# Designs tried in a protein design chat: VHH binders against WD repeat-containing protein 55 (WDR55). Part 21

Target 1, 353 residues: WD repeat-containing protein 55 (WDR55), of Arabidopsis thaliana (Mouse-ear cress) (o80775)
Amino acid sequence: MEIDLGANAFGIDFHPSTNLVAAGLIDGHLHLYRYDSDSSLVRERKVRAHKESCRAVRFIDDGQRIVTASADCSILATDVETGAQVAHLENAHEDAVNTLINVTETTIASGDDKGCVKIWDTRQRSCSHEFNAHEDYISGMTFASDSMKLVVTSGDGTLSVCNLRTSKVQSQSEFSEDELLSVVIMKNGRKVICGTQNGTLLLYSWGFFKDCSDRFVDLAPNSVDALLKLDEDRLITGCDNGIISLVGILPNRIIQPIGSHDYPIEDLALSHDKKFLGSTAHDSMLKLWNLEEILEGSNVNSGNASGAAEDSDSDNDGMDLDNDPSKSSKGSKRKTKSKANTLNATNNFFADL
Short names: E, the ipSAE of ESMFold2; O, the ipSAE of OpenDDE; V2, 0.75 times the mean of E and O plus 0.25 times the DockQ between their complexes.

## First folded at step 9 (VHH; framework vhh_sonelokimab_d1)

Design a4 (from z1 with T28K; at its last look DockQ between E and O 0.27; V2 from the best seeds 0.00; counts 0 for: pae E 2.6 > 2)
Fold by OpenDDE, look of step 9:
Structure a4 (fold): chain B 353 residues (1-353), chain A 124 residues (1-124)
Amino acid sequence: as target 1 above (353 residues)
Amino acid sequence: DVQLVESGGGLVQPGGSLRLSCAASGFKFSRYYVSWFRQAPGKEREFIGAISRTGGYTYYAVSEKGRFTISRDNSKNTLYLQMNSLRPEDTAVYYCAAQRRYFSGSYTYEYDYWGQGTLVTVSS
């Protein structure tokens, strides 16, 4: 199913327990849409949340509230049922806020266009931590709850790891010429995967963030603008060519396409039960994909390929090929002395400037 | 310092053609969406069109009616606007702008950098 939002969406999120999806729009509006398997998307609520673009949206408090972040440098909490404003942090950041994630039940993280990351207590409505490791926009964040570490990607081409217990940046990757656009944690916390502008997936081993351990290049040259973890072995990619793909990690492979837009993918999200995938693009469309049906259809086609292993009874007719010991002729070792011409061309190009 | 410098503006007859250029410096041009705007005297600035980072996608305002074409050369850090079948109503200062990963269209608050503009006058 799909719906025209009326304006470009920057971010989407699903309610944690009901069939509701939220979208933040470029015109500052927050939309809520109800969906079901048999019907179209229906808009339940429209709220003018911000003066400028609503760039990020997250459900909090078990879905009772929505937090939005804006280009106007503010963060807003909205009541889902009434649409009322609960809290408004007008100067949450000094620059446009680009991304939001849930960290704990009472904590969220935000990142802005200048590389600042802030941690917020949603009950106290206060900033608890601030990190300034990056020199360009925060493109993505993910949280490792067991270690209380925030992994952050930036347009500056680096990944950082922020420790919330110590309130310090623990590590930062080496500079890459490519922007890091998206990030997920996979393989039970052992791997960090980053999407890049050139379409390469960078794989990092947890604890070794200076350089990537592996690269997956099959999505290149299209930028991987969105990454979504499906499970510990599979992720979903959204690329600038409009294609949404299911991708396996270790072994790294494109498994299958899921869907497509006519324009670059902007954001991806999963429903609470993982039955639906939501996607937005530059065409102002929200699409919901029946992920369950898509994945089941792929298993049926794999099962029928295994049946045709007809037991070709290779009648191993043991033809007794007579081992005639034909004679070892002593072919002569001609020692051709190939002369290693040492061409010393010391071209001193740097002399004259 | 970041700079966008428009050029190619001038006087043209109705029905004529003009090609504008926007030269970028001081930032990684290939990492930005780039757009053309225009502003006529006494009117609001209006979006003409945009082009994606690699040039794979172009976006146009409905009002352009296929008369304008946007292109880019990342090796030269330059954005182009080809204008055909020019009309007196096209008289305006033309601006180039750059923005990050988001397409914003006519939403000017999403653009990071602006040029100073070049004047195009369409007159008999």
Scores: ipSAE 0.753, ipTM 0.885, lowest interface PAE 0.9, mean pLDDT 89
Fold by ESMFold2, look of step 9:
Structure a4 (fold): chain B 353 residues (1-353), chain A 124 residues (1-124)
Amino acid sequence: as target 1 above (353 residues)
Amino acid sequence: DVQLVESGGGLVQPGGSLRLSCAASGFKFSRYYVSWFRQAPGKEREFIGAISRTGGYTYYAVSEKGRFTISRDNSKNTLYLQMNSLRPEDTAVYYCAAQRRYFSGSYTYEYDYWGQGTLVTVSS
């Protein structure tokens, strides 16, 4: 299922318990959409949150509120039920704020275009930490709750590890020769995976952050602007060629395509029950992909399992979602793909299955 | 010290071809999406298309598909626009623009750097 937002979207987040999805738009609006399994994607609320682009969104307080960050350097909290402004930190950063993540139930992290990272108490509306390890925009952040450490990536080509207990930058990597664009923690906290501009995934071992321990090049040369952890062994990539892929880590491989946009992927998120993948791109589209159907169909092909007596997957026999959003074929033709649209792709999973 | 300098404009007859260049200096060109725009006399500036930072993918406004080709050479810090089958309505000042991390299509206020433009006139 999909909808034209009427403007380009930056950030996307799903409500933690209900079927709502939020998007922050280039015109400063915050949109909330309700979705269901019957192909309905309906705007429930539109809020003029910021005067400049709304670069990031996150639900907080069990989904009762939404925090947004903007190129106008501000952070805003909005009540989901009423749409009313709850808090406005007009000068939250000295520079455009482009990234938000949840840290704990009452704290969030924000990153700006000049490399500043701040940690905020969402109820008191106060900054508890500030880290200035980077000399270029913050591109991604992820949090290791068991050690209270924030992993940060930047356009300066490095990652840093910020220790929230000591309030200091504990580690910073060597320059990787390319911009780091995205980051996830996997393998039960033992690996940190970074997407890069040239399409290589850099794998760092936890605690050994000076240089990566492995590289996965099969997505090159298409930049990996978004990463999303699916589970401890698999992640989802969003690339600047518009392709969304399921990727296995150690063993490293492209498992299968998931979906596509006509334009570079901007952000990815999972619904609360992991049945939908949400994606935004530079095409003003919000797309929801039914992962349960996409992965179930591919599992049948890959596993060669067709009988009911052979199917023992009892955890995910729940919702059947027949909303299979697909990119517009005419939109794909807009990219002048007349010869081959998979140029520089390493694998075609439809051919390799 | 940042510059984007368009060149290659001029007078061309209908049905002809023209290749525009945009030379970049003062920034790391390969880290930017770069785009072409044009502005016809009495009209608003319009987005023609953009190319990814590596040059691996191009994005075109639907109205210009098929006649115009965008390319880049990161070793020369240069963006190109090849225009074929030119018509009088293609007469305009052509601009290049650059934007870090993403491109914003027609949202001109989001671009970091602009050239001053090169005039293309299509006339018999």
Scores: ipSAE 0.539, ipTM 0.795, lowest interface PAE 2.6, mean pLDDT 83
ESMFold2 (binder alone), look of step 9: mean pLDDT 83; pTM 0.846

Design a5 (from y1 with G35A; at its last look DockQ between E and O 0.47; V2 from the best seeds 0.00; counts 0 for: pae E 2.9 > 2)
Fold by OpenDDE, look of step 9:
Structure a5 (fold): chain B 353 residues (1-353), chain A 124 residues (1-124)
Amino acid sequence: as target 1 above (353 residues)
Amino acid sequence: DVQLVESGGGLVQPGGSLRLSCAASGFTFSRYYVAWFRQAPGKEREFIGAISRTGGYTYYAVSEKGRFTISRDNSKNTLYLQMNSLRPEDTAVYYCAAQRRYFSGSYTYEYDYWGQGTLVTVSS
């Protein structure tokens, strides 16, 4: 299913327990849509959340509130049921806020266009941590809860690891000419995967963030603007060619396409039950993909290929071919001097114009 | 210092053509979406069109579709606007703008950098 939002969307997020999806729009609006497997997307709410672009959206407090971040440098909390403003941090950042993620039940992280990352307590409505490791826009963030570490990607071509326990940047990757656009943690926390502007997926081993351990180039040259973890072995990619793909990690492979837009993918999100994938693009469209159906259909086609291994019991009757070692006669090295005729064919094709 | 410098403006007769250039410096031009705007005297700034980082796709305002063509040369750090079939109503200061990440179309607040503009006058 799909709906025209009326303006280009940036971030989307699904409600954690109900069939609702939120979208932040370039015109500053926050939209909330209800969806059903058998029905079209229906807009339940439209809120003018910001003066400028609503760039990021996250459900918090078990879906009772939505936090939005804007190009106007503010962060807003909105009540999902009433649409009322709960809290507004007008100067949350000095620059346009580009991304939001949930960190814990009571904390969120934001990143801005100048490389600043802030951690917020949602109850106290205060900034608890600030990190300034990057020199360009924060493109993506993901959180490792076990270690209390935030992994951050930036347009400056680097990845950083921020430790929330020590309030320090623990590590930063070496500079790359390629922008890092997206990031996920996979393989039970052992691998960090980053999408890049040139379409390469960079794989990092946890704890070794200076250089990537592996590169996956099959999506190149299209930029990987969005990454979404499906499980520990599979992720979903959104690229600038509008294609959404299912990708396996170690072994690295494109598994299958999921869907497409006519314009570059902006954001991807999963429903609470992982039955639906939401996607936005530069075409102002919100699309919901039935991920369950898409993945089930692929399993049916793989099952029928395994049946035809008929055990041809090739009775390899080992005919004892008597290897009679017939004697290798020393045939003579005739030196034929084949003359390299230098055909100078200077075909003067250009004479007649 | 970041600079966008428009050039190629001037006086042209109705029905004429003009090519504007915008030279970028002080930043990595190839990493930005870039756009053309114009502002007539006493009017609001209006979007003309934009082009992606690599030039792979363009977007035009409905009113300008077919008459104006936007292109870029990243090796020269230059944005171009080819204008054909010019009308007196096209008289304006023309601006180039750059945006780091988003294809933002007509939303002026999304653009990071602006030029000083070049005047185009269409008159008999």
Scores: ipSAE 0.780, ipTM 0.894, lowest interface PAE 0.7, mean pLDDT 90
Fold by ESMFold2, look of step 9:
Structure a5 (fold): chain B 353 residues (1-353), chain A 124 residues (1-124)
Amino acid sequence: as target 1 above (353 residues)
Amino acid sequence: DVQLVESGGGLVQPGGSLRLSCAASGFTFSRYYVAWFRQAPGKEREFIGAISRTGGYTYYAVSEKGRFTISRDNSKNTLYLQMNSLRPEDTAVYYCAAQRRYFSGSYTYEYDYWGQGTLVTVSS
């Protein structure tokens, strides 16, 4: 099932308990769509949330509110039921805000085009932490709730670990020779997987963040702009060739295609029950893929990924519904921007000239 | 010190062809989407098209009728616009623009860098 949004979307997020999906659009609008199992996808609401592109969207407060972030440097909260603005942080960042994730039930994290990460208390509507470990856009973030640490990736080619308990950047990787575009935590917290612009997946061992422990190159040269954790052994990739793939981690392999767009993938998300995968791309389309149907039928041909035939009414072998603490694996990207103030020619590491 | 410099504009007869160039410096050209826009006197700036970072995808305005071809050469840090079958309506200042990571289409506020423009005049 699919729908033409009328403009490109940068981000999507699924409601935590009902059949709603939100999209943030390049024209500054926020769209809400209701979907059901008989393949209908209907716009329930359209809100002019921002004056510039709406770069990120996340449901908060058990889905009662939606937070959006924009290239206009603002963060806005919108009431889902009424569409009314409930909070507006006009200068939330000094630069375009391009990423949001849920951290705890009452906190979110935002990242901007210059490498600033902020943590917000959603009840007090205030910034509780600020981290400035990066010198280029924030591309992805994921949260390890057991240790209260954010893992952050950047176009500067590094990954950082920001400790929310100490309010300090605890670790930062060496330069990875390419931009890091996306990030997930897998293997029960033991591995951090990053997508890169040249298509390599970099696998880091938790706690050993200076250099990756393994590389998976089979997606190269197609950039991996979106990563989404499916379970502890499998992730979903969205690449700039428009292909969405199921990928196994340790052992590393492309398991099967899931779907495609005719243009580069922008973002991926899973529905609350993991029955649908949502995707956006540079074609103005929002597509929902019936993941149960796609993987269950194909699982017969590919052999079991982790399990075998069994009487159990749970289908955990092919999919893992055990949530990470925080559960917010979005696997997505975002956003650069600066006007002439970036990259001086004399200070470049001269791949540019 | 970022610079985008358009060249190749000039006077062309109707039905003729021109190739515009946009030379880039001061940033990693291959990491940017790049686009062509034009602005006729008294009109809003109009999106012509864009090309992905590697050149694998081109994006053209819906109104574009296949007369224009966008290409890039990342080894020379240069964006090109080949214009064929030119008409008087194509008279405009042509601009190149760059956006770091996201395809930005016609939304001019999304672009990080702009050139100064090169004038194309289609007249007999």
Scores: ipSAE 0.503, ipTM 0.790, lowest interface PAE 2.9, mean pLDDT 84
ESMFold2 (binder alone), look of step 9: mean pLDDT 85; pTM 0.876

Design a6 (at its last look DockQ between E and O 0.65; V2 from the best seeds 0.65)
Fold by ESMFold2, look of step 9:
Structure a6 (fold): chain B 353 residues (1-353), chain A 123 residues (1-123)
Amino acid sequence: as target 1 above (353 residues)
Amino acid sequence: DVQLVESGGGLVQPGGSLRLSCAASGFTFSRYYVSWFRQAPGKEREFIGAISRTGGNTYYAVSEKGRFTISRDNSKNTLYLQMNSLRPEDTAVYYCAAQRRFFSGYTYEYDYWGQGTLVTVSS
């Protein structure tokens, strides 16, 4: 199911318990859509949230409010039921704010175009942490809750690990030779996966952040602008060829396509029940993919459908153990070639879903 | 002092071909999406297409009928537009534009614009 938003969307997020999806648009609007399994996708609310592009959105407070961040350097909280402005941090950052993530029930993280990361207490509406570890835009963030560490990627080609307990940047990688665009934590907290502008996925071992331990090249040369963790073994990629793919990690492989847009993928999100994947792209479209059906088809040969499909995000299984002794990090670097990836990435492999 | 400088415009007969260039300086060209736009007299600026930062993917407006080809050479910091089977309706000022992380048909979000080059298609 799909709808033309009338403008490009940057951020997308699903309500944590109901069938609502939010999108932040290039024109500064926040849209809220209601969906159901009958392929109905209806705009429930449109809010002029910001004067410049709305670059990120996140539901907070059990879905009672939406936080948005903008190129106008501000962060806004909006009441979902009324559409009214609840809080406005007009000068939250010194530059365009382009990323948001939930950290805890009462905190969020934001990143800007100059490499500044801030942690906000949503009750007090105040900044509790500030990290300045990067020299270029913040491209992605993910959180390891058991160690209270934020993993941050940047257009400067590095990742950093920001420790919320000590309020310090604990680690920073060497330059990876390309921009890092996206990030997830997988394998029960043992691996950090980064998407790059060249299309390589870089795999870092937790605690060994100087250089990656493995590389997966089968998506190259298609920029991997979005990564979304599905489970501890599989992630979903969104690439600039418009293709959305299910990808296995260790063993590394492209498992199957999920969907496509005609233009680069901008953001991905999962519905609260994981039945739908939401995607936005440079084509002004919001698309919802019935992920349950797509993955059920891929599992037909195994003969098993998992009835209790509650996804445990293994953030709590992340390890505090960094193996950073005086030894050098010796992560293995492996390349996997894909014979079809280089030039075929401009095509839409799904005619009309 | 960022510059985008279009060249290659001029007069061409209907059915002819023309190749436009856009030379970039003052920024890291290979890290930007770059796009072509055009503006006919009395009309709004119209998106033609864009090309990915590495040049591996090209994107064309829905209205484009396959007569135009976008390419780039990052070693020369240059964007190209090859136009074939030109029609009088293609008469316009052609602009190149760049944006670091995305492209769109919406002109207000681009970081850099060229000054434009005039293409006239007439017999």
Scores: ipSAE 0.636, ipTM 0.845, lowest interface PAE 1.8, mean pLDDT 84
Fold by OpenDDE, look of step 9:
Order: C-alpha cells, then structure tokens, then sequence
Structure a6 (fold): chain B 353 residues (1-353), chain A 123 residues (1-123)
C-alpha cells in the first residue's frame, strides 16, 4: 500500500495497538492514516501542528496522544481522537528539534540540531535531564531500558551514552570523519549498530564505545539514514539510494531487499503487530510493506534448497587394495600460469528487478 | 566563513551546452547533499536536482531529466551542473545549495546558498 502525503515526510510512527500510522510533514502538518490489510491508506486526520517542518512523531500514552517535534524549536502533544492540542512547549530547545523517541511510559527524549539532548516527563511536561555531549545535530537515539541508558548518534561523527540515573554522559566514541546517522541496539543489548554517511555499519560492543568492534561495508557507498530493529539478529536499513533492505547482524550480511523509493529513505517504522513496515522518503510517499508476506516468501525459497541429501549409504566395501609402494618418479612441476580471470562480478543484483 | 560560489554562467545560443561549477568552502562539503536551483525573472526558485554526499546517487526534477547532469568532486569541494540542449526557457540565475538532510524542493531546509550565476539562452 502507498499514499501520496502531498508533502515530504520527516518521520512516521505506528499506533501501538490499532492500524493507525502518523506522519510529520515538511510543511508542519501532522497526518493520521488508517490502514487495513486489504484496503488503501485513508487519511483520518490532518492537523497543522507546527509553523515549520514537523521532523519527528511519536505516539505516547498508549496511543492516545502524539508528540511532534519541529524545526520551530517546539514540542507539541496532540490528542489522537480529537486532534486538539494538549500541550505545547514553544521553546523546548534553543535550536530546531531533529529527533524524538519514547524512553519510558512517561518519558520521551528529544535531540536538536546543535547536539542537545533533553529528557521530558510527559505528565509534568518538564525537562528532567539535559545532555550536551555533541557538537552537531542529533541524528539518532535509542534507549536501553534495563540500564537506563540513552545511546545517541550525531553528525559530529560520535556516539554517546547518557546515563539517566546519574544524569551524566558515561561514554563517548572517538571522532569519526563520517557522520553517524542512525542507531539500534541488538543481540540482547550486547551490540550497538550505527549507520554512517558512507554506508558502513559500525558495530560496537556494549561497554566499549571508544572504537567499533566491527564494520559491515556491504551497503556502501549508500548512506544508511535509517535503522530499524526487527529482532535481535536482523535489522532493516533505509539508504539514500531509496532501497530498504533486510540485514543480518553477526553474521553480517544483506539478506534481501524489502522495498524501494525513488528518493532517499527518511524514516522506517513497524506496525504494532510487526506485520507492516512503514517507510517514507523524499518523494512525499508513505509506503506500507507487508512484512509478513515478504518474510514468509523468503523462507519458502530457503526450504526447497534442503534437497534430501539422500545419504546413499554406499557400502564402501573396503577392498584391501594392496599398498604396492611403487617408485618416486620426480614429475616436472609445469608452472601452468593460471590466468586469474578477474571476473569483475559486478553483482548487478538488482538488474532483474 | 561558509561560502558557495557559482561560476560558469553566461550567454549561450539555443541548443548549446554549458557547465556550471559551485565551489564550496568553510564547511565539510562531503557531509552535505548539494543541489542546483534556478530562478527565472518573475518566477519562483525551482529545484533542478541534487547529488548525495558520496556522489553515488543523483536526483532530478522530472522536468530536467535527461538534459542536465549533476556531479561532484569532494576532493575539490566542487559541485557541477552540465546543461545540454539549452532553451530560452532555461534563462535564469542558477544557485547551488547545501543541506545535511535531503529534502528536495523545499528551499527553507537548505543550510547554505550561493549567490548565483546568470545563464542567458538567446539567439
């Protein structure tokens, strides 16, 4: 399913329990769309949320409200049912707010274009924590609930770990020439994966954030602008070439493409039941992919390759061939210059799509 | 100081070709999407196309597909626009722009702008 939003979207989020998806648009509007497996996306609501671009959208309070963050430096809470403004923090940040995530049931985190991260209590509508570890825009955030730590990526080329219990920045990675654009936690909290501007996925071991432990380069040279965790072993990538891919982590591999846009991927989100993947790009399109169908089709193709190796128990009748020791003739090592035909396998992997 | 400086504009005959350059300074050029715009007299500024940070991807407005080619050299901090089969309607001031995040056609989302270079297509 797909729909033209009428303007480019910055961010999307799915309702936590119903078939509703929200999109923040570049023109400051918030859209809500209802979807069904057999039906087209239908716009249920259009709200002028901000005067400038709505850059981030998150459902809160079990989906009763939507929080939006904007280039106008404000954060807005909107009632999902009525479309009414519940709260408006006009000067939430000193600079344009770029990203927003849920932290707990009653807390959210925001990041702005100058590297400031704020934690908000949604009930009190107040800032509880502020972190200023970065010198450039906050590109991505993810939260480790068990440890109460926020992992943050920035355009400054660093990753930071903010401890919400101590209200301190616990760690920061070494400077990279490449911007870190996206971040997820995988492998049951043991690994942090960051997308970069050159398409490299950087893998960090939890607790060792100064330098990456591994690099995955198969997506290069396309920037990985969006990362979405599917499970502990698989993530979904959105790149600047418009391609959405399923990627395995340890072992690192591109598993399969999921879908594509004509423009760079902006955001990715999963439905509440993980049946659908939502994607936005700079083409003003919202696309919903039937992830269940896509993943099931892949399993069917892997199952038929288990050809029954019929263990032909060939009864190796051990004929005792007599070890006659015969003689050592010095066969002449003809140096056959095997011309290494460098098969430039330009893996035109996508030629047949 | 951040600067984008366009060059290569001038007078060209219909059907002719022109190559514009945009020299960037004062910022990390390789971290930005860079775009070309044009503005004709009395008209709104219009998006021509963009190129990704690494130069691996290009994006063009539908109206300009096939005639214009965008490229970049990050080692020289320079953006290029090759224009072919020029028409009188292509007469405009051409601007280069840079942005951290790609949003085509929305001028307010760009971080830096050049001063522009005039291209006149006339017989």
Amino acid sequence: as target 1 above (353 residues)
Amino acid sequence: DVQLVESGGGLVQPGGSLRLSCAASGFTFSRYYVSWFRQAPGKEREFIGAISRTGGNTYYAVSEKGRFTISRDNSKNTLYLQMNSLRPEDTAVYYCAAQRRFFSGYTYEYDYWGQGTLVTVSS
Scores: ipSAE 0.672, ipTM 0.848, lowest interface PAE 1.0, mean pLDDT 89
ESMFold2 (binder alone), look of step 9: mean pLDDT 85; pTM 0.867

## First folded at step 10 (VHH)

Design b1 (from a3 with S104L; framework vhh_sonelokimab_d1; at its last look DockQ between E and O 0.42; V2 from the best seeds 0.00; counts 0 for: pae E 2.3 > 2)
Fold by OpenDDE, look of step 10:
Structure b1 (fold): chain B 353 residues (1-353), chain A 123 residues (1-123)
Amino acid sequence: as target 1 above (353 residues)
Amino acid sequence: DVQLVESGGGLVQPGGSLRLSCAASGFTFSRYYVSWFRQAPGKEREFIGAISRTGGSTYYAVSEKGRFTISRDNSKNTLYLQMNSLRPEDTAVYYCAAQRRYFLGYTYEYDYWGQGTLVTVSS
């Protein structure tokens, strides 16, 4: 199912327990849509949330509220039921807020266009932590709850790991020529996967963030602007060619396409029951994909390809070719000793100036 | 200094073809989406199309699809617009623009603009 939002959408999020999806629009509006299995999207609410672009949206408080972040540098909480403004953090950041994620039930993280990350207590409505590890826009964030670590990607080409217990940046990757655009944690916390501007997925081993351990290049040359974890072994990619793909991680492979837009994918989200995938792009469209049906259909087609091995009883006319057992001659182990020349040259060039 | 410099504009007859170039300097060209716009006299600037950072994807306004082709050469920091079957209505100043992120076709989302090159289609 799909709907024209009337304006381009940045971020989307699904309600955690009901069939609602929220979208932040370029014109500063927050839209709320109800969806059902009958393939209808109905707008339930339209709120002028911000004066500038609403760039990120997240449901909080068990879906009772929606938090939005904007280019106007503010963060807003809206009541889902009434549409009323609950809280407005003016000047939440010094620059435009680009991304939001849920960290805990009572905490959210925001990232801005200048590389600042802030952690917010939603109850106290206060900033509890601030991280300034990046020198460019925050493109993506994901949270490892077990270790209380925030993984952050940036347009500066680096990944950082922020420890919320110590309020310190623990690690930062080496500079990449490519912007890091998206990030997910996979394989039960053992791997971090980043999408890049050239379509390469960078795989990092948890705890070893200086350099990537592996590269997956099959999505190149299209940028991977969105990553969404489906399970520990599979993620969903949104690329600049508008294609949404199911991708397996270790073994790395494109499994199948899920859907497409005519423009670059902007955001991806899963419904509370994982039955639907929501997507936005550089168009005004919100699309909901029946992920369950798409995945089931793929399994059926893989199963039926194995069945048609009809046993063509090829009459193996047993021509008795005489297996003369010719003899296994023992060819000789020549030991060639090639000499390890020790070239020592320690030249101490830089002493003098 | 960041610069986008359009070239290749001029007078062309209806049904003719023209190739515009946009030379970029002063920034990492390969990190940007780049787009072509045009503005006719007394009209608003309109989006023609865009190309992705790597050149792997192109996007066109519906009205221009099939007549215009956008390409880029990152090694030369250059954007191209091939225009075919030109019409008097195509008379405009053509602009190249670059953006790192956000939505294509929204003029305020672009980081850098060229000065434009005039294309006149007339018999």
Scores: ipSAE 0.840, ipTM 0.920, lowest interface PAE 0.7, mean pLDDT 90
Fold by ESMFold2, look of step 10:
Structure b1 (fold): chain B 353 residues (1-353), chain A 123 residues (1-123)
Amino acid sequence: as target 1 above (353 residues)
Amino acid sequence: DVQLVESGGGLVQPGGSLRLSCAASGFTFSRYYVSWFRQAPGKEREFIGAISRTGGSTYYAVSEKGRFTISRDNSKNTLYLQMNSLRPEDTAVYYCAAQRRYFLGYTYEYDYWGQGTLVTVSS
């Protein structure tokens, strides 16, 4: 199922318990869409959240509120049921805010275009931590709740580990020779996977962050702008060739395609029940893929085989990754430099860590 | 001291071909998407197409598929537009533009613009 948003979306997030998906748009709007089992999408609400692009969106408070961040340096909280503004942090960062993730139920993290990361208490509406480990935009963040550590990637080609208990940057990697665009934690907290501009996935061992322990090059040369953890062994990639793929980690392999856009993938997210994968791209489209059906035969079941490929017939239900372009979009001249939103930060990730 | 400099424009007969070049300096070219736009007399600037940062993918406006080919050479910091089967309605000033991040085709998302090169196709 899919819908033309009327403008490109930087990020999407799914409601934690109902069939609602939010998108933050280049024109500063926040859209909320309701979807159902019949694969229909209908816009439930449109809110003018920001004067400049709405770069990130996340549900908080059991889905009662949604926070948005913008190139205008602000963070806004909106009541989901009414669409009313609940809180406004006008100067949350000194620079355009391009990423948001949930950390705890009452805590979020934000990252900006110049490498500043802040942690916010959503009840007090105040900043509890600030980390300045990076000299370029924050591209991705993910949280390790058992150790209270935030893993951050940047266009400066490094990752950092920010310790929320000590309020210190605990580690920072060496320069990886390329921009890091996306990040996930896998293997029960033992591996950190980063997507890069040249399409290589860098695998870091937890606690050994100086340099990666392994590289997966099979997606090169297509940048990996989005990563999304599916389970402890598999992730979903979104690349700038428009292809969305299921990828296995250790053993490293491309398992199968999932879907496609004709333009670079911008963001990926999973619905609360993991039945749908949401994707956005440089085509103003929001696409929801029935992931349960697409992957029904791809789930490796130890009881059925000694590692042989499963049930490719189920995956041949007519899905094809190469679709025609679907849109024409034109905007006005840029007011400020725009930076990519983080990839892979969804409410569902904390449930899988 | 960022520069994008288009060249290769000129007068051409209908049905002819031209290859435009855009030389980049003052920034790390390989970290940018680069795009071609054109602006015909009295018209708005329109997106022709773009090429990914590594050159692995190209993206074209629907109306221009098949006649125009975009390529880049990151070792030479140069973007190219090969135009074939030119028609009088292709007469326009052609611009290259670069953006590090964000959305293709939105003129305000582009960080740098060239000065343009005129292509005239005789009627």
Scores: ipSAE 0.573, ipTM 0.821, lowest interface PAE 2.3, mean pLDDT 84
ESMFold2 (binder alone), look of step 10: mean pLDDT 84; pTM 0.853

